# VH-VL binders against BTB/POZ domain-containing protein At4g08455, part 5

Target 1, 243 residues: BTB/POZ domain-containing protein At4g08455, of Arabidopsis thaliana (Mouse-ear cress) (q6dbn1)
Amino acid sequence: MRCISCREEYLPRNAGTCKECYVEAGETEEELKREIDDLKAKVAFLRLSSSLDHGTSSTSRSFTDVVLIASEDNAGSPPIPAHKSVLVSRSPVFKAMLENEMEESLSGTIKISDVSYDALRTFVYYLYTAEACLDEQMACDLLVMSEKYQVKHLKSYCERFLVTKLSPDNSLMTYAFAHQHNAKHVLDAALSQIVENMDKLTKREEYMELVEKDPRLIVEIYEAYLSKQVNTAAGGTSTSKTS

## First folded at step 1 (VH-VL)

Design P01 (framework fv_pamlectabart)
Fold by ESMFold2-Fast, scan of step 1:
Formats: sequence, C-alpha cells, structure tokens
Structure P01 (fold): chain C 243 residues (1-243), chain A 120 residues (1-120), chain B 107 residues (1-107)
Amino acid sequence: as target 1 above (243 residues)
Amino acid sequence: EVQLVESGGGLVQPGGSLRLSCAASGFTFSSYWISWVRQAPGKGLVWVGEINSDGSSTNYAPSLKDKFTISRDNAKNTLYLQMNSLRAEDTAVYYCARGYRYLSGYFDYWGQGTLVTVSS
Amino acid sequence: EIVMTQSPATLSVSPGERATLSCKASQSVSSNVAWYQQKPGQAPRALIYGASTRATGIPARFSGSGSGTEFTLTISSLQSEDFAVYYCQQYNNWPLTFGAGTKLELK
C-alpha cells in the first residue's frame, strides 16, 4: 500500500495513509477551519454596509464619485475610481475624511502618500471584494495601509499570510517590522521563531543594524528567551541548559 | 488569480526530443506538488507524472518512466517536462495540473494545455 | 494499477432532467475519488474531491457519493452548460488513474 499524500509504502491495513500523513491531515483540517473562520469574517466585513442601500446597491456601484491617487508614483499614475459610500462603510478614517466635508470630500480626490499604485489598487479592490492577491511585499504594504485606514480584517488577513512566510532567515526583520506596526500576531510568531533559533541571531546581517538603530528590540528578544527558559524550567525540564 | 500556462508544444519527428514548460502565477508555486497529464486527440486523460514542492522527488506512470523527466525551477515559478524518444503514440495535449495541498493526487487547477504532435 | 470504469460511455439527457454517472474501481480506493468536467477545446475543471466534497465555485446541483469501489456523480436539474465529458479519477494508489469518461449530450 502507498500513502496517498507522501507516496511512501506501508502495511495495507493502514488504509492509504502513513503516520506522517495523519499529522498532515490534522494540519489540513485546522487550516480548513481557519479558512472557514476567515470566510465568515469576510462575510461579516462585507455586511457592515447599511441595509438602507439594499434597494439601490446597483446604482451606488454604477457611478464613481471619488478618485484615489498614489503619491509615490508622482509621474501621473492613473487615478483609481471609487465610491465614497464603499470607502466610508469599510474604513472609519475614510468616513471621517469624507462625511465631515473635508477637502477630499469637496474636491473628489484623495491623495495617499508613500504607497505604490499596485498597492493602492489592491487595497481599494479589497474594500470592494474582501479579496487580495498577496506576496510578501504586498502583504507588508497592505498591512501598513490597513493600520493607517483602520481596516482590521485586512490587517488580520495580511498578518496570517506573513506568518506562513516566516523562516529563521527572515524572522528578525519580520519581528522589527511587526513591532513598528503593532502587528501582534506576526510579532508573536516571529519572536517564537527567533527564540527557537537563538544560535543564529548574532549571525544575521540585520542583527548589527538593529543593535545600532533600535537596541531595545534586541533586549526584548533576549528577555523573551530568558522568560522562556524560566517557564520551561518551572515545567521540570532539564534538557536545555546554557550557562 | 491562479494560472498555469503551458508552452513548448509543436510538431516533432519520431525519435525526437521536446521540452515543455508550465509557467505558474497567482499562488506560492514552491509550496505545491504539480503533475503532468496528457490527452490524445479524442481520448481520455492519462497521468504522466508528478514532482514535489522542492523538486527533490518525482513519480512517473510506469509506462513513461524511461521516456520523460519532470523538473522545476522555483525561482522562475516554472515546471518542465523533458520528452525523449518520442513516438506517434505520444501525440497529445499536455496539461500541467496543481495538486491540492496534502491531497496532491487531486488537481484543483489545470493549465490550458499545449499540443505535441509526433509525425513525419 | 487500479482500473476506473465509467458507465455509460454516452448519456443522452434533456435540460432540467437529472443525470447519474457511474464510476467503478477495480479495487477499493476508499473515498479518494475526484470528478472533472471537460468541455470541447478546454482544460478539465475540478468538480468534486473526496468522493463527495464540491470544489470551490461548483454549483449545488453537482453532488458526488460512494466509497470503496462504486462512485456516482449526480447532476440535478441539468443546465445547457453542463453538456460535457465527465472523468472520474482515483488518487488512493499510484499510478494515478482516470476513467475513460462519460459524454453527457443533448437528447
């Protein structure tokens, strides 16, 4: 019999899975549960819109009444057309900007600084659909934007993606980024990766950069390591001893 | 959007060689098992072989093992099928197909295919 | 290798009718069976995996059932876009094997 997931041969009565694949199947089940929870959150996010507009939702989506411009691309990137009603329903920051007759509401133009055209376009698409195609850079860009415009669901979505990309090689810089942007989920995951690989900490090129620019982050890492050792020792373990 | 785009098909003489490519986009290519599946004109689907996420392991249909080699370049998000000693019976549309997570033998996304014709 | 046998080879039905497609494995494949739809000139499209779980975006009129050696794909209230060739596939044992297909055509 061959394992259907890893294609390793084993005894017939194991019904087509090996021990390793049982563990992987359990991880798949947990991943599917996370996807269901995320989908429920997306549905809840999209249903934040007022029921008053249900009879005219197609009309509100037919004509754009505001444009967004990415300031990073100063050379005249295309304006991104949008609906004030959508922006207001998805972001309390856009609500404050557009409902209080700020200059953006009067001019019909919102200029967003320090963002690329692709990031802004993806952000706006997310406000309409609760979907975004992420890579590591886009996830970081959208995480920053989600914090600035207080789009909590998008921030959580980006954090979950970044956690899947954590490795010993990127965990130190990911930790610094998460700390700067109050990304608690990524912060905790990155810190755990660093603490598990403490022998590699001082070998990273980024280590010396952080020692010079933000030494408190390095201190926090060592403090977390020591706290873990204390908690582990309190559990009666004798395996890890570094003096 | 998940996309798989095959290329490299065409007319080849019996005994010749051909290398097919499959360009992947819209997902983390390096995390997925990918298969090649072929379909002769007017016939059904036939599994050719598969490659794991990092390219360290390949499996082939027993009838095709000595003829075909599957490889991948994760830096380029590209899958390859090297085809040697081609015969008329190898004439088919060749698809790349993405394995679904730990159910790598189930294919959730397919490319449009590339036609290989083996003829004099 | 496990042989997957689909029947009938061709099924003639009218829109609005219920279609039932059968797939039989030469030995037990548990529930590790997938179904694919293929229209002329197009790539196969995933419909069902794990014998009964619908793939994302697949309409509720498609349902799968079975375990062991006998599997069924059912299409309730056929739509015009459902006329295609349907393939079953086992992924319980290597090599992976497909059925020869059932062509669903307009009566």
Scores: ipSAE 0.000, ipTM 0.376, lowest interface PAE 22.5, mean pLDDT 79

Design P02 (framework fv_pamlectabart)
Fold by ESMFold2-Fast, scan of step 1:
Structure P02 (fold): chain C 243 residues (1-243), chain A 119 residues (1-119), chain B 107 residues (1-107)
Amino acid sequence: as target 1 above (243 residues)
Amino acid sequence: EVQLVESGGGLVQPGGSLRLSCAASGFTFSSYWISWVRQAPGKGLVWVGEINSDGSSTNYAPSLKDKFTISRDNAKNTLYLQMNSLRAEDTAVYYCARLYYKGRYFDYWGQGTLVTVSS
Amino acid sequence: EIVMTQSPATLSVSPGERATLSCKASQSVSSNVAWYQQKPGQAPRALIYGASTRATGIPARFSGSGSGTEFTLTISSLQSEDFAVYYCQQYNNWPLTFGAGTKLELK
């Protein structure tokens, strides 16, 4: 026998599963992981035999039904061919854009503003492969794009990368960037770094720039610092009335 | 931090009954299968039985099926072992242990509670 | 039920030496074997699962191998804290069964 109610979910640790469904869900997870590994191998093979940069290759031309264009000041950037079905499946924003017969769906051209060709190419490649090679600049660019196009897993990946690059020298600017783009994981990590190095805050060249441009961020930093100091003082100082 | 804490052990006379509890913390208790495992003094580990995540299904070692009942209260994050018709052979430390969903091995164990059956 | 047989019952070794513990199943259990360490007065601690995969936080000196009916736990450079009883367990077939244990003691 098996538990009918959990059968539809196939989640290994679903609450309410019977033993057969629990084991079956675990076996299904293992099968899916093997399929993911097989698909990654196939994608890696296709990547070696085909490239999005070679517009006349059979893979780049094969039933592509949309092109994406970086509309930054870099005149002459080549269009990036793609499949509407891939964009729709990976991004709710592209789904809304392409399924509702918007101008982009009818023309077969999507112009993306304020993005470099390299960032757009890497973003599109991620939608196909779930892979992206990051440096600090690319991680920032892709984080912005992942927020705009609602690609949650890419945003998480970029945030994890940016946290590993935090230092006292970049933490103030990283905090400002994370605040602007709703990157909560990076925001919390950057704030912690700043608060632990408060003696350096007013010595940073960027401090006065933020005081002028966005003083609320500086106030938030001081408030976080004071909260930590109050908590530390409360933990170390107890008013003993029993002597 | 995953923790399992057993309680309710003690001295009981042959033919008596006892109810053990296992309090879970640090994880989503309602998502895991949990087992009871016992160990007689100076002996090895013996699997007693298991309960599924919602408490609707239990499985027991064949020799213990008719005397032990496993249940759980997911609202209280607590697992129970009801022991009836106890004999000297049931004297053991009783552990609750969390079942890793894929491998059916025990990734976390409680400290155990001693049950002594003696007249 | 599947019977798990551990040998030797007691193994006497010195710190810094390599210890090899054996576990045999009465019938094939694939790679579905786990190893546990138990110190006196303490609960068992998971070391290895899937015959060869180390559990979280387990030092690299612990390694497992085997499939089918023959399984081995190896401790490559014994530390003083490694003197304990070690149990193997199969989870291929119901009911779940443990070996009788191998006691690792100071020579």
Scores: ipSAE 0.000, ipTM 0.372, lowest interface PAE 22.2, mean pLDDT 79

Design P03 (framework fv_pamlectabart)
Fold by ESMFold2-Fast, scan of step 1:
Structure P03 (fold): chain C 243 residues (1-243), chain A 121 residues (1-121), chain B 107 residues (1-107)
Amino acid sequence: as target 1 above (243 residues)
Amino acid sequence: EVQLVESGGGLVQPGGSLRLSCAASGFTFSSYWISWVRQAPGKGLVWVGEINSDGSSTNYAPSLKDKFTISRDNAKNTLYLQMNSLRAEDTAVYYCARDYLRYYSKGMDVWGQGTLVTVSS
Amino acid sequence: EIVMTQSPATLSVSPGERATLSCKASQSVSSYVAWYQQKPGQAPRALIYGASTRATGIPARFSGSGSGTEFTLTISSLQSEDFAVYYCQQYNNWPLTFGAGTKLELK
């Protein structure tokens, strides 16, 4: 029969459209089904969070086999239920922790220091859905967690976000942060911004603190600046042949 | 001189509670993160926990969070460790130690002399 | 948690000799490693921070090196006062973790 959209003839078994239009519609349908599956995963995770009562429910309905607790708040933040299989599949660090009969594997509780409840919840949400809503602080928190638990795609996502937030005013602090947490993409971008704005370096309040606390970072900045100046001078086309 | 001085250690019964103090002098106490570190007799150093400069955030070794609470009074230049439900395994010398900033730490550059806590019947 | 492994557990050396102490992290800690010296009955004393920077007042014979997972403390010409236990510590990741220590003793 004729395709409804392009009016080309095709076999009747293709449900009233030509094979090319039918295939295009099928590909769009597969993409939409993939989006629906992703939304279902997000809803399932949100339902896990919503069904939890901190000390008010004795039974978890979602058959979770581990809980994660944020330790930075020093308060009774709600535990975050999760599945060991999800943690293990997304992080080789959780895999080692949960498979080697460590205390976390035996107790079913993982205590994570140096993170807020919101950061931990967002991290776990990412492990289930591959999505996270970032602001600058959340991107820093999740970058640290992604490095610690070796979640490379989240680390890359956070690095790309942080690069978009670089300014002359935050580049020194961002450089120090990136250096400490092995954030190569952010580190290179921050260093470039510092080198382009060297006249501002010594005027930063953080400069004196870093000179005292971590002078090697400051030395590395000056070395990068000197290397760039040598290369820039060598690239000049000036010749003094005027004899 | 920059100094930290611990006090409050002593003998306590199993299941008991004890509050340790750490008095700071010679530096701007309110600008520093401070840690508690313990050392059982003949054993190595074990980190207990830390508190940020304004006291709004604390972190603990995972095994100790339910038993220990760190607080500070910047007006009095004093750090505290509240210890509850003590067991024989908590017997140790408890040190307070200064760090500048978690993010740009120099490690622990100033230590107190320690105070001995003995948990025994 | 990050496990810090120190080796050897005990190192027997004579005054004037060079001592090298090893510290390995179970995963990368960048350069955020500190070294401490502890004598019997005393509090620990800070020696090195940032893997290689000497703390204020620490003699030049003490040097640190390393990054990532492998760290070394070197004492280039041992003095009698250097016989003590040495601890490494990482402060890149929470919880903060110490090595079990290396005891320097007279041969």
Scores: ipSAE 0.000, ipTM 0.396, lowest interface PAE 12.9, mean pLDDT 79

Design P04 (from P01 with heavy chain G99S Y100F R101Y Y102R L103T S104G G105Y Y106A F107M, light chain L96Y; framework fv_pamlectabart)
Fold by ESMFold2-Fast, scan of step 1:
Structure P04 (fold): chain C 243 residues (1-243), chain A 120 residues (1-120), chain B 107 residues (1-107)
Amino acid sequence: as target 1 above (243 residues)
Amino acid sequence: EVQLVESGGGLVQPGGSLRLSCAASGFTFSSYWISWVRQAPGKGLVWVGEINSDGSSTNYAPSLKDKFTISRDNAKNTLYLQMNSLRAEDTAVYYCARSFYRTGYAMDYWGQGTLVTVSS
Amino acid sequence: EIVMTQSPATLSVSPGERATLSCKASQSVSSNVAWYQQKPGQAPRALIYGASTRATGIPARFSGSGSGTEFTLTISSLQSEDFAVYYCQQYNNWPYTFGAGTKLELK
């Protein structure tokens, strides 16, 4: 019935084999059901962001009570409908905004500057599903948004992604980006890579650019390098005889 | 919405001086390097210079360093270009443009430009 | 200074076709090249930075490639709105320099 692999044997010991096949089928069914539920959630979010022309009874039951507008796109992008309850549960900044009688709470409209429609839509999708598809640009955009709206798990996810994209060519500028946006995990990873390659610091194409753009960052790199050298020397003299 | 709005352009006699302004809004002005770029009528883009986030450092195209001075007032979210000893070849639309921080000197947002005409 | 040479100066193409624009640096500029689009009477619009990274809001039909001294901007399936002048820029060395531009015009 349920044991396709056991149909050719009728011995009593096959009862255990059929049970194992049944259990395996049940585990596969549970995995497929979870995947179906995930797809349903994604479809529900896509329906939520569809135009008002899809005014069926199912969309009428969605009860969206706020819209988000991206202000960066060249052509007017459609508003992204959402639920205040989702925003306030996922972000303490949205909670403060929507509960303290701010203009956004009264108008039902939240304008978000310096963000594309795609980035804003992906951010809202993350608030509903805890999932986001990242490339380097999206990770940077969502990291900035996650810091601004205090979505700590998204910030961590974006930082982990950006750390995997660190290279000798981008570590200095990645350090500057991380410093600007308080991305401490990326900052520390970039700094470690720079300090390990200090002899190459002045040979990097971006070195003179960063000296001019933000010389304080170069001072911080040098101080970190000096601290590492001092600690290495102190450890050698205090704990063991070094060469 | 990131906006950069240039002003102060107009007609100037050869040898004269002019100060351009660029009013910034919609972003943390004090965190970005800003460039001035010019374009003569019917010609291509020419980089003029740039200024760092706190105004302590500037870089210029070598041909312009003795004529032009870039400054900023972060309290007013305003960038300036002081132009001295102007000649006919300085006739151009002058743009201010915000730099990509991660990529160095590529510019992501540009103002509409202000026309400077140097003529008798 | 580093000289950026764009070719061709003018490219005549039809909507729906693929356009390939070249930009060559007189010296290595690593991947520190940006591409800009400019329509008559308008400010430049950022398209690509870091040779291959699309700027925010730029359609997927725009792609950049190259490193060192040779760079390419490709526009797949040209739309009517894409007829404009395109500039490359190096930001590897001071002074930053732009190419003379490639004009995309209707065939």
Scores: ipSAE 0.000, ipTM 0.387, lowest interface PAE 16.0, mean pLDDT 78

Design P05 (from P01 with heavy chain Y100L R101K Y102W L103Y S104Y Y106S; framework fv_pamlectabart)
Fold by ESMFold2-Fast, scan of step 1:
Structure P05 (fold): chain C 243 residues (1-243), chain A 120 residues (1-120), chain B 107 residues (1-107)
Amino acid sequence: as target 1 above (243 residues)
Amino acid sequence: EVQLVESGGGLVQPGGSLRLSCAASGFTFSSYWISWVRQAPGKGLVWVGEINSDGSSTNYAPSLKDKFTISRDNAKNTLYLQMNSLRAEDTAVYYCARGLKWYYGSFDYWGQGTLVTVSS
Amino acid sequence: EIVMTQSPATLSVSPGERATLSCKASQSVSSNVAWYQQKPGQAPRALIYGASTRATGIPARFSGSGSGTEFTLTISSLQSEDFAVYYCQQYNNWPLTFGAGTKLELK
């Protein structure tokens, strides 16, 4: 990750060997300490920006060159200051948006739809620090944002968290959410949970809702169940009742 | 600015019909599920039904499915509620409410409502 | 259908105090619960979704918690503008259902 207000450069001709050396060096205590110190500096900067949300100073504007606003929200959500260089380095979508002569690059304002202020702020915090405090709702919000803005590590982090919260009671709705947002790891885990509990599927209140809202998802669940039966029969031929 | 504006309410005789409209502005209407929610005077909120983003699917409260029909015109950014065979118990303020896209079934914006009074 | 039970029906509090509102589901709704505020003569206003996530523009004094069948809305330092009726709603199961509301009144 880049220092918020500092220049960074890399010598391209050494990219291949330097990548291998970087992986090796990343195991050393000195390299890890430098990474921790850089991350602490980024957190300190963001905490200063957070205190300025109380509207007590304008000096932070001298460092930031873009603001993010939760779109389609009523007045009351403060803009979130950021650095274009950080957004560009963390997201190819922000890179495309800000490095082309688009409205966002020219105005210095990025509007993000269908997201709460808290979710957007946590997302920006993650872009700077690689840290996010997750509960189930925040994990869903950040999963959607990470898919939209192509922040692969955050998407993986959110998917791992959601898989740990998976239960027979929430698996059908989690499957629908994962399908809608291309969350393949969560999708597969939720589907496995549903298939393991197929005897209860039609007795769930969520079943009726899903039949009416997304009937294709129900078809896909039955297809997966049938596929598992076929695969189990093929693989288990020699391990049936006899052994 | 996201806005939902209901209209078409008024006094209707028992057994009559009425069509409500909800005009949407300030967002991409065709991307959202939208619900109708009603509230009888001095009572709580009761979900009436919902329609998906392209209008291909609707869901209703079980007690209302034979009386009410929800539709939408995405070209006009307008949602409709057709109400038939109205009775005194249908007297309520009718709200349209926008479904939160990633958490369908919860609502982030509501209209101001339109009053329907069923009385002789 | 899932029945949402709110308690108390009426809560009398003074400005500056903490208010805690309860919402119980007749069966598990995971974290798929939203809270709404309604003032007399006005439309409901979104406060919380996903049991604990504040909607845009909602002050930090509002917080939601809970999962499964028991949910709580807490208002930590009541302002005069907070006296209203509060509704919880589940969106885990069809049909969508609301609680009967808790009226927050002065004193």
Scores: ipSAE 0.000, ipTM 0.393, lowest interface PAE 15.2, mean pLDDT 78

Design P06 (from P01 with heavy chain G99P Y100K R101Y L103F S104T Y106R F107L, light chain N92Y; framework fv_pamlectabart)
Fold by ESMFold2-Fast, scan of step 1:
Structure P06 (fold): chain C 243 residues (1-243), chain A 120 residues (1-120), chain B 107 residues (1-107)
Amino acid sequence: as target 1 above (243 residues)
Amino acid sequence: EVQLVESGGGLVQPGGSLRLSCAASGFTFSSYWISWVRQAPGKGLVWVGEINSDGSSTNYAPSLKDKFTISRDNAKNTLYLQMNSLRAEDTAVYYCARPKYYFTGRLDYWGQGTLVTVSS
Amino acid sequence: EIVMTQSPATLSVSPGERATLSCKASQSVSSNVAWYQQKPGQAPRALIYGASTRATGIPARFSGSGSGTEFTLTISSLQSEDFAVYYCQQYYNWPLTFGAGTKLELK
């Protein structure tokens, strides 16, 4: 992904729109816009960086009121200090967690399971800046986080990125991932690609594993293929009567 | 384009101190977290620690926390590693390494390294 | 904290053959694993990240796979320039940890 180029946009859009913005704006206007966006990101990151100091004294930590911890059987990652107001404004799940006097609100600690420290701090960075640099792994990790915490724009951004990485070779596993995490946009794109390459389905290494773990997904693929075939046949034999 | 150049290594007595430098060029230094990684002769890579973009926060490997201090001078595009109370076990090539994106733990760009030898 | 164990310590293969290198994590690291190549007297070079994604400029003969605790680096059709030490690294949890390395010898 071209995250560096896209940072000039306040919210991620279709990847192609960054190029169109460059064409329209003109060089001087684009340079000023880029400088403004860089300064905004720098200020936001400086604020986040100050809160990320695990060893910071209590007096300097008075500006943060919650910490997030990437939980693991043997956690060694430093806690990530943050502001409740930012979390609440960006996620209805954090809002429910922090404003309804749940344990997290009272203790000031939020433990997040099965997340890498890298993904967690990138997720928090996104909540503060509305920016994230994606590769396939980070897009998958952040998609899971965005679904869990209901951060709709981030979920859409990650789905759009993953669709650009679809190929006949990864479409079956991408379909399974999308189904598991309710990623509708990715799900539909992956299914379309599988259906267009049905002759390869049973030749995939993952086919038998998926048949054993979740046979309903395989049934859904065959049903989609059959539906497309009968709709195409019906449409082909159909004739319109026009005056 | 991205370049990291370590310097300051050399022979030092046990119990001595040494300060390493890493000169950065080809990118906006003040936007990235940067790590120090060391490698003893014939051994594997060991992460030493990292420093955030403005120098206000550091993370260290737990075994090295009290010996080493990482700092930076963004005006000079330079990263530092202050090493105190050095022992023979600290003999290693010290690398500075930059992530591809800001603060990820994935280290894409490495310097050539500078050798520190702790011996009498 | 997380221990990365690589095997074998040394692998001897002929040019044109396939080499398979293993890396095991002491606990799940999801797919947050990178692979590095280091030639004698040189700094490490990033090869793979996210367990399976090639870094920019890395030849197609290098491929990575795995998730959770078991990871593999495969080098197909070995070339003479591939003899080096290969390290795996987890970046799932801090501190960042590396495996002890697998030395690939072209013999």
Scores: ipSAE 0.246, ipTM 0.675, lowest interface PAE 5.0, mean pLDDT 81

Design P07 (framework fv_pamlectabart)
Fold by ESMFold2-Fast, scan of step 1:
Structure P07 (fold): chain C 243 residues (1-243), chain A 121 residues (1-121), chain B 107 residues (1-107)
Amino acid sequence: as target 1 above (243 residues)
Amino acid sequence: EVQLVESGGGLVQPGGSLRLSCAASGFTFSSYWISWVRQAPGKGLVWVGEINSDGSSTNYAPSLKDKFTISRDNAKNTLYLQMNSLRAEDTAVYYCARYGKLYYRSPFDYWGQGTLVTVSS
Amino acid sequence: EIVMTQSPATLSVSPGERATLSCKASQSVSSNVAWYQQKPGQAPRALIYGASTRATGIPARFSGSGSGTEFTLTISSLQSEDFAVYYCQQYNNWPLTFGAGTKLELK
């Protein structure tokens, strides 16, 4: 997403800075189309919130009414204040948690296990702004959280980022991660790269580990490789090795 | 444009009290965590404390908790620092600094110009 | 508290040279390190956040790197306006802590 550099100004009142970022970044038709799709998805995500929050008073929106606490193993981290209305509008899991009179709704505290303070902080920021600054680790952490809390837009955003970071060196690990977390877009991209580089990847430590721990996953890789070879042979026109 | 303007600094005697203000404009003040940071003449930056967006939570540097109180008035777009039992070592320029991300602690993106507090007998 | 140690305390360089400033945390702060520039008589200015991301309006000659406990700010092809004090800061853990600063001086 090209608008990452202006994320701190992505408030509804500051939407104009996002337009400027989009114009600055757009050099090709394909880049512009991707940016338009990203902006449309972001607008749709934010519009869902405005529809569900119709009639919310300004005083209610001004004060936080819930705090989120990262993992019990990270007990020294400060609580992250938030608004129940925002969490409910962005996540059906938070909606179920907060609207069904669960302990979290009554205490005003949500404890999230198996997450770092940094990841939780970035996740909450995304729920408010539809923006996140990603590196590979953060993208993985947020992908897991997006699956758990059913934030589909964030999951798609993280998958697109991870696909840009694929290399022969990380494809096996990325494939296993994507398979574990039902990240189909990353899964397909990683599998394609593994198949193109089978000669180099089969001797990696990660490959041997997957053979031992999840042979079904390895069978899927070999089946994809075989299918590609059969399809190439049956296709009637040979593809040049250089193309 | 984002602006933070500190005021209320000046000369105060040891043991005295002073209240600093930070007037914010150009952004939705009630959506941001804000810190006070001080800098003694010729010395480095020292974090004093922070306040969350709605003012319900404050955190302080451990050495300053009993002397300093941070509060905010979101209706007036103003942040405050109440300083009590001031000593010579509290002489510094006091800055307010906005956290760059909405609703949580993050790196600072905008700083005020600071207000000088001099504690001298 | 996490102690941030900057080195060197002072670096004397000429315009057009490369400056490399170091910042070490006493324990892991992930990538949650920011860099600030302060000129005499002025407030600090945001340069880098998340260890490597340039703040809005910051020239490309400024770059940050590092993770965990060791961080570096690099200024390529120094300009006359770059002579200032540079502070690193961790925002991973309470309380927030700054390094003591590195002063860039003209030779």
Scores: ipSAE 0.000, ipTM 0.401, lowest interface PAE 16.2, mean pLDDT 79

